VH-VL binders against Large ribosomal subunit protein uL10m (mRpL10). Designs and how they scored, part 21

Target 1, 224 residues: Large ribosomal subunit protein uL10m (mRpL10), of Drosophila melanogaster (Fruit fly) (q9vpl3)
Amino acid sequence: RGKINIQRPKAPHYERARVVAVTQPKYPELPKAKSCFKTRAERTQQQQENPYNEIIAREVRNWLDHSRLVAFFHLSSITADDIFRVRVQLHKQNLHLKSYGSKIIEQAVKNTRYEAIVPLFHSNHCIVFSPDPEKTAALLRIVRRVPQMVLLGGIVEETMLSRNQLVAYAQMPGLHAVQAQLVQTLSQAPGHLIQQLQAHQNSFVQVLDVHAKNQMNEETPKST
Key: E = the ipSAE of ESMFold2; O = the ipSAE of OpenDDE; V2 = 0.75 times the mean of E and O plus 0.25 times the DockQ between their complexes.

## First folded at step 11 (VH-VL; framework fv_imvotamab_arm2)

Design t5 (from q2 with heavy chain I50M; at its last fold request DockQ between E and O 0.32; V2 from the best seeds 0.67)
Fold by OpenDDE, look of step 11:
Structure t5 (fold): chain C 224 residues (1-224), chain A 120 residues (1-120), chain B 112 residues (1-112)
Amino acid sequence: as target 1 above (224 residues)
Amino acid sequence: EVQLVQSGAEVKKPGESLKISCKGSGYSFTRYWIGWVRQMPGKGLEWMGMIWPGDSDTEYSPSFQGQVTISADKSITTAYLQWSSLKASDTAMYYCARGYDIWTGYFDYWGQGTLVTVSS
Amino acid sequence: DIVMTQTPLSSPVTLGQPASISCRSSQSLVYSDGNTYLSWLQQRPGQPPRLLIYEVSNRFSGVPDRFSGSGAGTDFTLKISRVEAEDVGVYYCMQATQFPYTFGGGTKVEIK
């Protein structure tokens, strides 16, 4: 009884092979999953129609609308653990670290005042949100300790700022302090002006008084 | 004009506590780093740490971590460097300096220095 | 920690002649934002340090044009085009790219 070589089965007799070939169930070729051939554009369009993406996009809009500080970061080879650590640190300062897909961001900001941020989201990125613009300094200090987070820019009080502008903003005195200083300066201005205007008059009067005194002293006859 | 004025020279014994001060003026004290730098006699500069007076965020050099405490009182625009127990090896000139940029610690303005002498 | 190595330790210079100081870092000082946070400081005898150059090549306010900084990555140079008597002192490089910040060992510039 010849050992049936399971690895190289002998080709069946020609007639058997024909019968087997004819009786093989023709499984309908599973439609080549259109998904594999969908162009990047088609994939993008399908993602846009996903109700879930719309929900997330609304969330992003909500964050943008309610945040007075928004910072955009590029992530360079950062581990999940590092992200978690940073998130915790940020959270302690009431800063909220979020990450969204580029398509979601695009959808979220389409036809809004934030549309200009779309080019910032071509790579791995994250966003930090805060309701308090005074947290800008805290944010920058935290991120400075995380070299994997590269600051790209941000929005502060509805104004888009570059990286350098954010740094400058963080080091500016608070608006109230500046306003107070301005008010103080303005309040002093009238007083100084009046003093300057009166200085000449007062000087003139003094000179006249001295002159008058000198004349009176000259007119006092030396009583012989 | 930006100025940093440090407290006067100190002569102490080993084991004593010390707190030296650096008063900033001419700028927004809460919006710039204040760093401390040690210079031992005849030696180079050593970064000890820095503080953000606005919220007292502090960064230490590992070499000085636990050895000194950096603090600030924003109400009087003053930063402090303190030791709980001085050693003879703490004999040095100590400088405070302002960090120009929140990102960087390049020091644009310096105090005049405080000489600390620790001798038995 | 980033080690900063300065050469030479001492640089005796004739008045009016140029001086050059080198600073080498143990690792690249380029930060993730693309900036290089290297600075040069001057310390005259009996005085506190003074900032000369920041970010490799930028002169700080009030610094004479005879001072210039150059370099990239790990190698940096401070040049004094014409040494003056007031330039006597110790010069330090400092990196602020990574914590802890570190200084070079210093280079003493003296007049011959």
Scores: ipSAE 0.835, ipTM 0.927, lowest interface PAE 0.6, mean pLDDT 88
Fold by ESMFold2, look of step 11:
Structure t5 (fold): chain C 224 residues (1-224), chain A 120 residues (1-120), chain B 112 residues (1-112)
Amino acid sequence: as target 1 above (224 residues)
Amino acid sequence: EVQLVQSGAEVKKPGESLKISCKGSGYSFTRYWIGWVRQMPGKGLEWMGMIWPGDSDTEYSPSFQGQVTISADKSITTAYLQWSSLKASDTAMYYCARGYDIWTGYFDYWGQGTLVTVSS
Amino acid sequence: DIVMTQTPLSSPVTLGQPASISCRSSQSLVYSDGNTYLSWLQQRPGQPPRLLIYEVSNRFSGVPDRFSGSGAGTDFTLKISRVEAEDVGVYYCMQATQFPYTFGGGTKVEIK
């Protein structure tokens, strides 16, 4: 979360960013920017990579590292007024709508466990970040009203989930309650529970899938 | 085991207020939509709106917006449908129903209905 | 608002014979995720509605195999392969693709 990031453009167009990088700066400087001595070699070092792209890539990495809920969307044709209203509605729920270039996302997730998400960003897209995984239900309710935001999947508590798995997650009675029940049932061996949780954290999706199926079975017939 | 139990039949006069209830049990009340459906005498079904009881997020049909209020009290697992001023045209059977999940919009469990009669 | 039109309004059938109910929407019910959020409800005399079919063709739990749903886009059909006495009632299609959710006008199934 960042106040300065909210006030400035979040998704600069790649062509606009490149034009700014190649032309003489007529772009307003941040108020505290000061000229400093730089050698010509230092300036040419940055010629191969756009410095603006590096800053944005670090922002994406920071969002990914500090968000317990991340959702990925294909973005269809939508008016600026509609996307603005959606962004405001999401923001009220501590849900942060962002859009980044595919190259920036690729750079941000390089050498991380999140490299698998890169193919999602070859087309028009947007991302929603939140530090609060309990906001998954609010996210789903809001975007269900916005057919132009096509949900592809998400990351909850560092686990990749499909759209259907996100729905199942949102229907569960509190994640903390489920974890508390696990600790309570194994309280006679708490060190063993911690070891098991650490070993199975990246497989938590399967536990949620079994839980969602059990809850559906309570509300649906069990035959066949 | 999932049950929706509605309040009893009501006979009212035009201009009176009314609040009917729908108590959910056997499931996590805050994690499912509760919708309200009107059925006028001898007529079909009309979706009035729905509420997410966890945070009171509410969606109204344009046909009923401003005419009724949908609310919930999650501490007693109860949803409500309210009129500030009843009209004779409000005479109908009113059902509450639970959404199957947050996304699909299917209603899987229904209350028994509350008959509301508005006449002198 | 999506208008849902059902035909026929009344379907008297002989016990043990098939019944077919049609539902047509004023626009496609395919949501942007590729899914079609159409359901069928049954309302027996004096009872609340109950869910029969969801997402066009999936039978809800406890619904007998004699009920089947089909269709795509704007045209949908509910079929009862062998009508039984308990099947008497009014059947509604419902769309949840777009707010507000809307119902068809209903089709009354009667034993003749």
Scores: ipSAE 0.749, ipTM 0.889, lowest interface PAE 1.0, mean pLDDT 79
ESMFold2 (binder alone), look of step 11: mean pLDDT 93; pTM 0.952
ESMFold2, look of step 19: ipSAE 0.748; ipTM 0.892
ESMFold2 (binder alone), look of step 19: mean pLDDT 93; pTM 0.952
OpenDDE, look of step 19: ipSAE 0.783; ipTM 0.898
ESMFold2, fold request of step 20: ipSAE 0.746, 0.670, 0.707; ipTM 0.893, 0.850, 0.875
ESMFold2 (binder alone), fold request of step 20: mean pLDDT 92, 93, 92; pTM 0.947, 0.949, 0.947
OpenDDE, fold request of step 20: ipSAE 0.832, 0.832, 0.825; ipTM 0.924, 0.923, 0.922

## First folded at step 12 (VH-VL; framework fv_imvotamab_arm2)

Design u1 (from t3 with heavy chain I50M; at its last look DockQ between E and O 0.33; V2 from the best seeds 0.65)
Fold by ESMFold2, look of step 12:
Structure u1 (fold): chain C 224 residues (1-224), chain A 120 residues (1-120), chain B 112 residues (1-112)
Amino acid sequence: as target 1 above (224 residues)
Amino acid sequence: EVQLVQSGAEVKKPGESLKISCKGSGYSFTRYWIGWVRQMPGKGLEWMGMIWPGDSDTEYSPSFQGQVTISADKSITTAYLQWSSLKASDTAMYYCARGYDIWTGYFDSWGQGTLVTVSS
Amino acid sequence: DIVMTQTPLSSPVTLGQPASISCRSSQSLVYSDGNTYLSWLQQRPGQPPRLLIYEVSNLDSGVPDRFSGSGAGTDFTLKISRVEAEDVGVYYCMQATQFPYTFGGGTKVEIK
């Protein structure tokens, strides 16, 4: 009956790390590569009152505060292999693909101008962050090749833009802040962007309801 | 006004190389797709591929992958289509076209075409 | 690859009469965003192609309103309500929903 032979290294950094861990709150380690491969079960568990949810929410807030480009996507039956390939292509362009539960997003944007984005995260989703708004064109080209990532809209230079406005922004040469303001000024108000995102989701639900009703009618023929 | 001006007609022999050009003007060249379309004599249109001149991101039709090279020189606002070794079956009219935007794939502006004739 | 099939191959019509061109795809052209990236092109004799209609039914700038597009899913139609002499040429449908982009085989409109 062998005893487990565990040898502790003599390196001083292990002792210092041990002491720090006892005296400070432990933080979750999140592998960067796994943010968009999370299953529904893993996402649901993150939405529960976990002590680390507040730390993760602060990280989301930090991404929002330091990203000049943010894009929101609905995921439609995308395989792990496909999302991994997309993540690699995005990362090469300094575009960072992340996924968070709706509870974490709600906590992260509470008392900010971004509170209206929370309904976007009730379904399978991901977010792309970048410090460089000039990467909007690269983002759009990459995602266009991936129909499973459905672009809902985004934020450029703190201005909320629809998909159509993101496309227009990406094709305007010039200063980033001026481009985003011009697109919004010549197009819809910020409130219309939020309503458009919600309307797209509601329209999708309506299409599913029509299909369900049609299937019920086909499955229940009337007697003559 | 958006304009795409292509290089002149070419008469070549099989095995020769060729590079034809498409010069864009009147718009921000690096912010729009440039596509290439082949039309064989008396036949329909075939999409060969397209390039984003800003960073040379290129998409090829599988039928043309490895058969041609699509490139661009953004300093002179010019896109190129080139062959390393022409075949008689490459005899066709070649058009360049500008994409309407990044997303839709609608080609809203077309060059005048370059006739390439490959015969012994 | 999405195969685009056009009918008829040739459409001779009398001036002032309607013409109808059909385009059928081998699979749905509805992209995941709900949009259908089908366009129609006109190629007059000796000229490059010209965009007529984008996203199934929207006329490009400067296209006469006698042209109209319709359809959904896999079946699409281009109609010319009153054919004029300048409408002679070959018409192509094109899909951009899925790479590679593909064209229909073309439909020649000509005057009887």
Scores: ipSAE 0.737, ipTM 0.891, lowest interface PAE 1.0, mean pLDDT 81
Fold by OpenDDE, look of step 12:
Structure u1 (fold): chain C 224 residues (1-224), chain A 120 residues (1-120), chain B 112 residues (1-112)
Amino acid sequence: as target 1 above (224 residues)
Amino acid sequence: EVQLVQSGAEVKKPGESLKISCKGSGYSFTRYWIGWVRQMPGKGLEWMGMIWPGDSDTEYSPSFQGQVTISADKSITTAYLQWSSLKASDTAMYYCARGYDIWTGYFDSWGQGTLVTVSS
Amino acid sequence: DIVMTQTPLSSPVTLGQPASISCRSSQSLVYSDGNTYLSWLQQRPGQPPRLLIYEVSNLDSGVPDRFSGSGAGTDFTLKISRVEAEDVGVYYCMQATQFPYTFGGGTKVEIK
């Protein structure tokens, strides 16, 4: 009886091999263990709208809706301490400096009238909010002293303004002053018109008077 | 037309106080910087500081910090430069000037100057 | 503080000839917003200074076109294409990029 080579078992008889092949337990393909490691892409897709992000987005919308002055800044290599200092200065003027992530801003302004601001938020940014558009000058003066804050633009009275337009706005006379000036100008206009109309009439009368005088002088017979 | 009119020449003694004025007209006084520039006799221009009359925000040159006070009265569209105690070294021409922009301190309009002479 | 250095100190010029004044800053005058806040001023004898050029190359209102400004970073130049008698005076560069604002030492333009 030939030594059963345990290392190389003789192939079973063809019939036995068939039976063994058919009786081999087909183990269900182990469910591809969903690698607990969600690919970065899957993690990014399943970013379940973090309820927290929604709350923050709502806050941003609230600020935008209640602010008459909104200014957008790029932050260049600014320290937390510097930001804090600026925040305090701004706060004294009732200016509110806030920083939000770009994604939060996108979520906040999506399908709103503010959607146009999204391109401004590609890097480190901050937003300053104020209920008072008259604080524009104060804001600009404060941030001029902070080179790390670069003004990108803003919204004043629901109008988007460029950097240069914001500067111009800050140096414009107040609405009341402009109105007063306008009223003054308008009040003077009728007087000027009347003067111009009267000037023509007066000139005509003068010409007629001269003509009348000349006629009278011709009719006075030289009494010899 | 934008005009800055300064007060007249001053002759003072050392130790006396002095306040000179610059009256602005022809523009919105509260919406532009007013700067002060010193020019010593035969010397160049020196920036002393500036004020925003709208809220009296002020900037000083470190060289003049604590030596002078810049103020403004927006009700009469007038800016001031004052000394608590004059020195002989304060003898100079002093100019006020309007800053054109919030961002820029270039001065587009100038007063006629106030000559201050401090002599014993 | 930014130090502004002007050269030459004196520039005698013949009427009708060009003049050139240099101003150098100890630091770049380019602000974070990309603007360069350099200006040129003219002071005629016995008169207050007058703004000629702002932001390196922009002529102020009423300034003759014979004046021109150029430069970048730390080096700036004021040019007068044809000097006239009324151009006699001292010229100053000024930086407003950083506090404190500073002036150059001045260049005296005289007629030969």
Scores: ipSAE 0.774, ipTM 0.893, lowest interface PAE 0.7, mean pLDDT 88
ESMFold2 (binder alone), look of step 12: mean pLDDT 92; pTM 0.950

Design u2 (from u1 with heavy chain S109P; at its last look DockQ between E and O 0.33; V2 from the best seeds 0.63)
Fold by OpenDDE, look of step 12:
Structure u2 (fold): chain C 224 residues (1-224), chain A 120 residues (1-120), chain B 112 residues (1-112)
Amino acid sequence: as target 1 above (224 residues)
Amino acid sequence: EVQLVQSGAEVKKPGESLKISCKGSGYSFTRYWIGWVRQMPGKGLEWMGMIWPGDSDTEYSPSFQGQVTISADKSITTAYLQWSSLKASDTAMYYCARGYDIWTGYFDPWGQGTLVTVSS
Amino acid sequence: DIVMTQTPLSSPVTLGQPASISCRSSQSLVYSDGNTYLSWLQQRPGQPPRLLIYEVSNLDSGVPDRFSGSGAGTDFTLKISRVEAEDVGVYYCMQATQFPYTFGGGTKVEIK
């Protein structure tokens, strides 16, 4: 009776092996337990548009649409206290300092006329809004005292301006002043034209008078 | 042409009040800083402060804070520097100057200066 | 306050020769926007100051090209390539990076 090697059981007789093979319970492949741990990629894809983000994005759009002055700033190592202080100063001038995440800004301006501002939001940023473009000078004066706020550019009257252009804009004469100057310039133009036209006529008349005088002098017979 | 014209020389006694003027012309007066600079006899330049005439926003040097008042009347395009009580040490040339731009502290052009003499 | 130190105090120069004035600041004049708000002014005898150079190296309008500015951070230099008689006066550096604005002590340029 051959020692049953429990470590290497003899292969069953061919017929028995067939029966065993056929009777082996085929366990359904356990559904690959979707690891409860959604891969970072799956979590990022299922970022269900947080209804809250949509609300904030709508707010940003509303600010952009109703503001005639928008300025974009980079924030460099600024404390909450400093931000608060600046916010109060700006608020006194009806300037509204807001800070939004880059993703929110992207969502807010996607497929809008403001999409070009997205590249400005790569780091910590804040936005100042105002309904009054005349407050540009006030804004620039306030932020000049805040080295942690670096002006990147802005939008004034639906036009995107660089930092330097904003500075220039702040020092431009008001629309009414420019209009007044234009009117004055235009009102002087006809006078100058008339003077120039008259100058030629006057010169011509003078030449004719000289000619006439010379002819009269030649016709006066020397009464001997 | 952009010009700043200052008021004439002043001779005062200690304790008297004084207000000197700087009139701007040739530019939008409300859209540029006006700075004041003191120069004591034979000494260097000292920045006193500046004003934005558009809304009268003012900046002072700490050394001059409370010692002088800078103001502006935009209706007549004039900036002012005033003392409530003059001291002999206030004897100096005072210059006004226009800020180059809103952001920078470069000054151009300068007024001709106002000589203030305070003597007993 | 930022202290501006100019050297030399006096610079006697022969006509046609170059002159150099140094200005040192107690701290960096580079602002957060990357600009350096240093300017040079000329004051001729009996005249008000005149802006020569702004932002370290930019000549103001009407300033002769014999004037040049250089420097970075805390060290700045004004150079006159060929001194002319009209260049006699006191030169000042000014910083506008931080309030209060401050001037150097001045350098008197004289003709030998």
Scores: ipSAE 0.729, ipTM 0.871, lowest interface PAE 0.8, mean pLDDT 88
Fold by ESMFold2, look of step 12:
Structure u2 (fold): chain C 224 residues (1-224), chain A 120 residues (1-120), chain B 112 residues (1-112)
Amino acid sequence: as target 1 above (224 residues)
Amino acid sequence: EVQLVQSGAEVKKPGESLKISCKGSGYSFTRYWIGWVRQMPGKGLEWMGMIWPGDSDTEYSPSFQGQVTISADKSITTAYLQWSSLKASDTAMYYCARGYDIWTGYFDPWGQGTLVTVSS
Amino acid sequence: DIVMTQTPLSSPVTLGQPASISCRSSQSLVYSDGNTYLSWLQQRPGQPPRLLIYEVSNLDSGVPDRFSGSGAGTDFTLKISRVEAEDVGVYYCMQATQFPYTFGGGTKVEIK
């Protein structure tokens, strides 16, 4: 009780050959004309890359110049959905979450007192900018719920503050004169403050390294 | 002296609404969390949620989301916990507590508690 | 949610003897900044809770030094070196490392 005998496929099939993978022709490379210390390709890449980098660096400088609150974070692995949700929460409070390459940050802070912060941006990071330093409390409340954003420190009213100083600033009573005097007092040793930020970064790296080793290998207890 | 003073004991029937209060004094009310904690008779402590009175930013425990409303009136330095329709299972002692700071999640001091009894 | 488990549920002790209370969490309480947001609360009979110890081992102001806290990761201990009559009550551990904040079930300390 027969079924229809269908030959599948009914039509012949043609398989295209992978000619490109097997027969990659060896094109002779044209000699590049040397017009200066750089080749034509190098000049083109540098010209295009440098102008775009400078445009973005000018954006970062503009944020720094017009933000009374800047906070720096190490950014651990986080999903795109989670970071987007955090960005929306921050934006509702006039807090602007940004991320830039270390090269762009270096260009942006060149010839400023903030030049020593560049090492903080060699790892995965993000920055929050705001024109309103009273939003420091809102910032801290939001990021406390986001363990992947590890607060390193910041700038308030053009003064560099460590993580601990930034938290203390946000906790103060709402007297502007008292807050301004505290920020001014903390800025008496800017180099010392930058060293504190660098120490926090080093301590954070050491904590991560210890955690990774504990997960991979545990030492055998010594017998006594 | 930092102090939290709660409203008095309440005896209610199922289905009634209720709003209990927690008045803070001796500190900058808008600069500290106020948390609410439930303690059912003979049971332990349960964190219900907290509010930042400065801008009414509120965090609820998932178990209490939609069950209660946490609010604050910063002009009279008072936080509130309210129910639109009480259940017998809401019978408990309710504490307010001030966050130690913005960050840590430690709570001190605590209010004296408000006993809510819901029975027919 | 992080589950906090306390043992024992009840600790009857003779006046002047030590007491030890254990608190275990279902996952590490080390936050990404390296801090451990664990506290201990004391609730005397008929009173609200009171902060006793913060960040594992730091005594709150006015807490006698016969109280001590220790531990790391998931395992924490509250010790009373010599129990006094005013130490009667229920002790709770609390974690604030992760929302929602959660408490242990409590340990009742009472005088035999």
Scores: ipSAE 0.732, ipTM 0.877, lowest interface PAE 1.0, mean pLDDT 80
ESMFold2 (binder alone), look of step 12: mean pLDDT 93; pTM 0.951

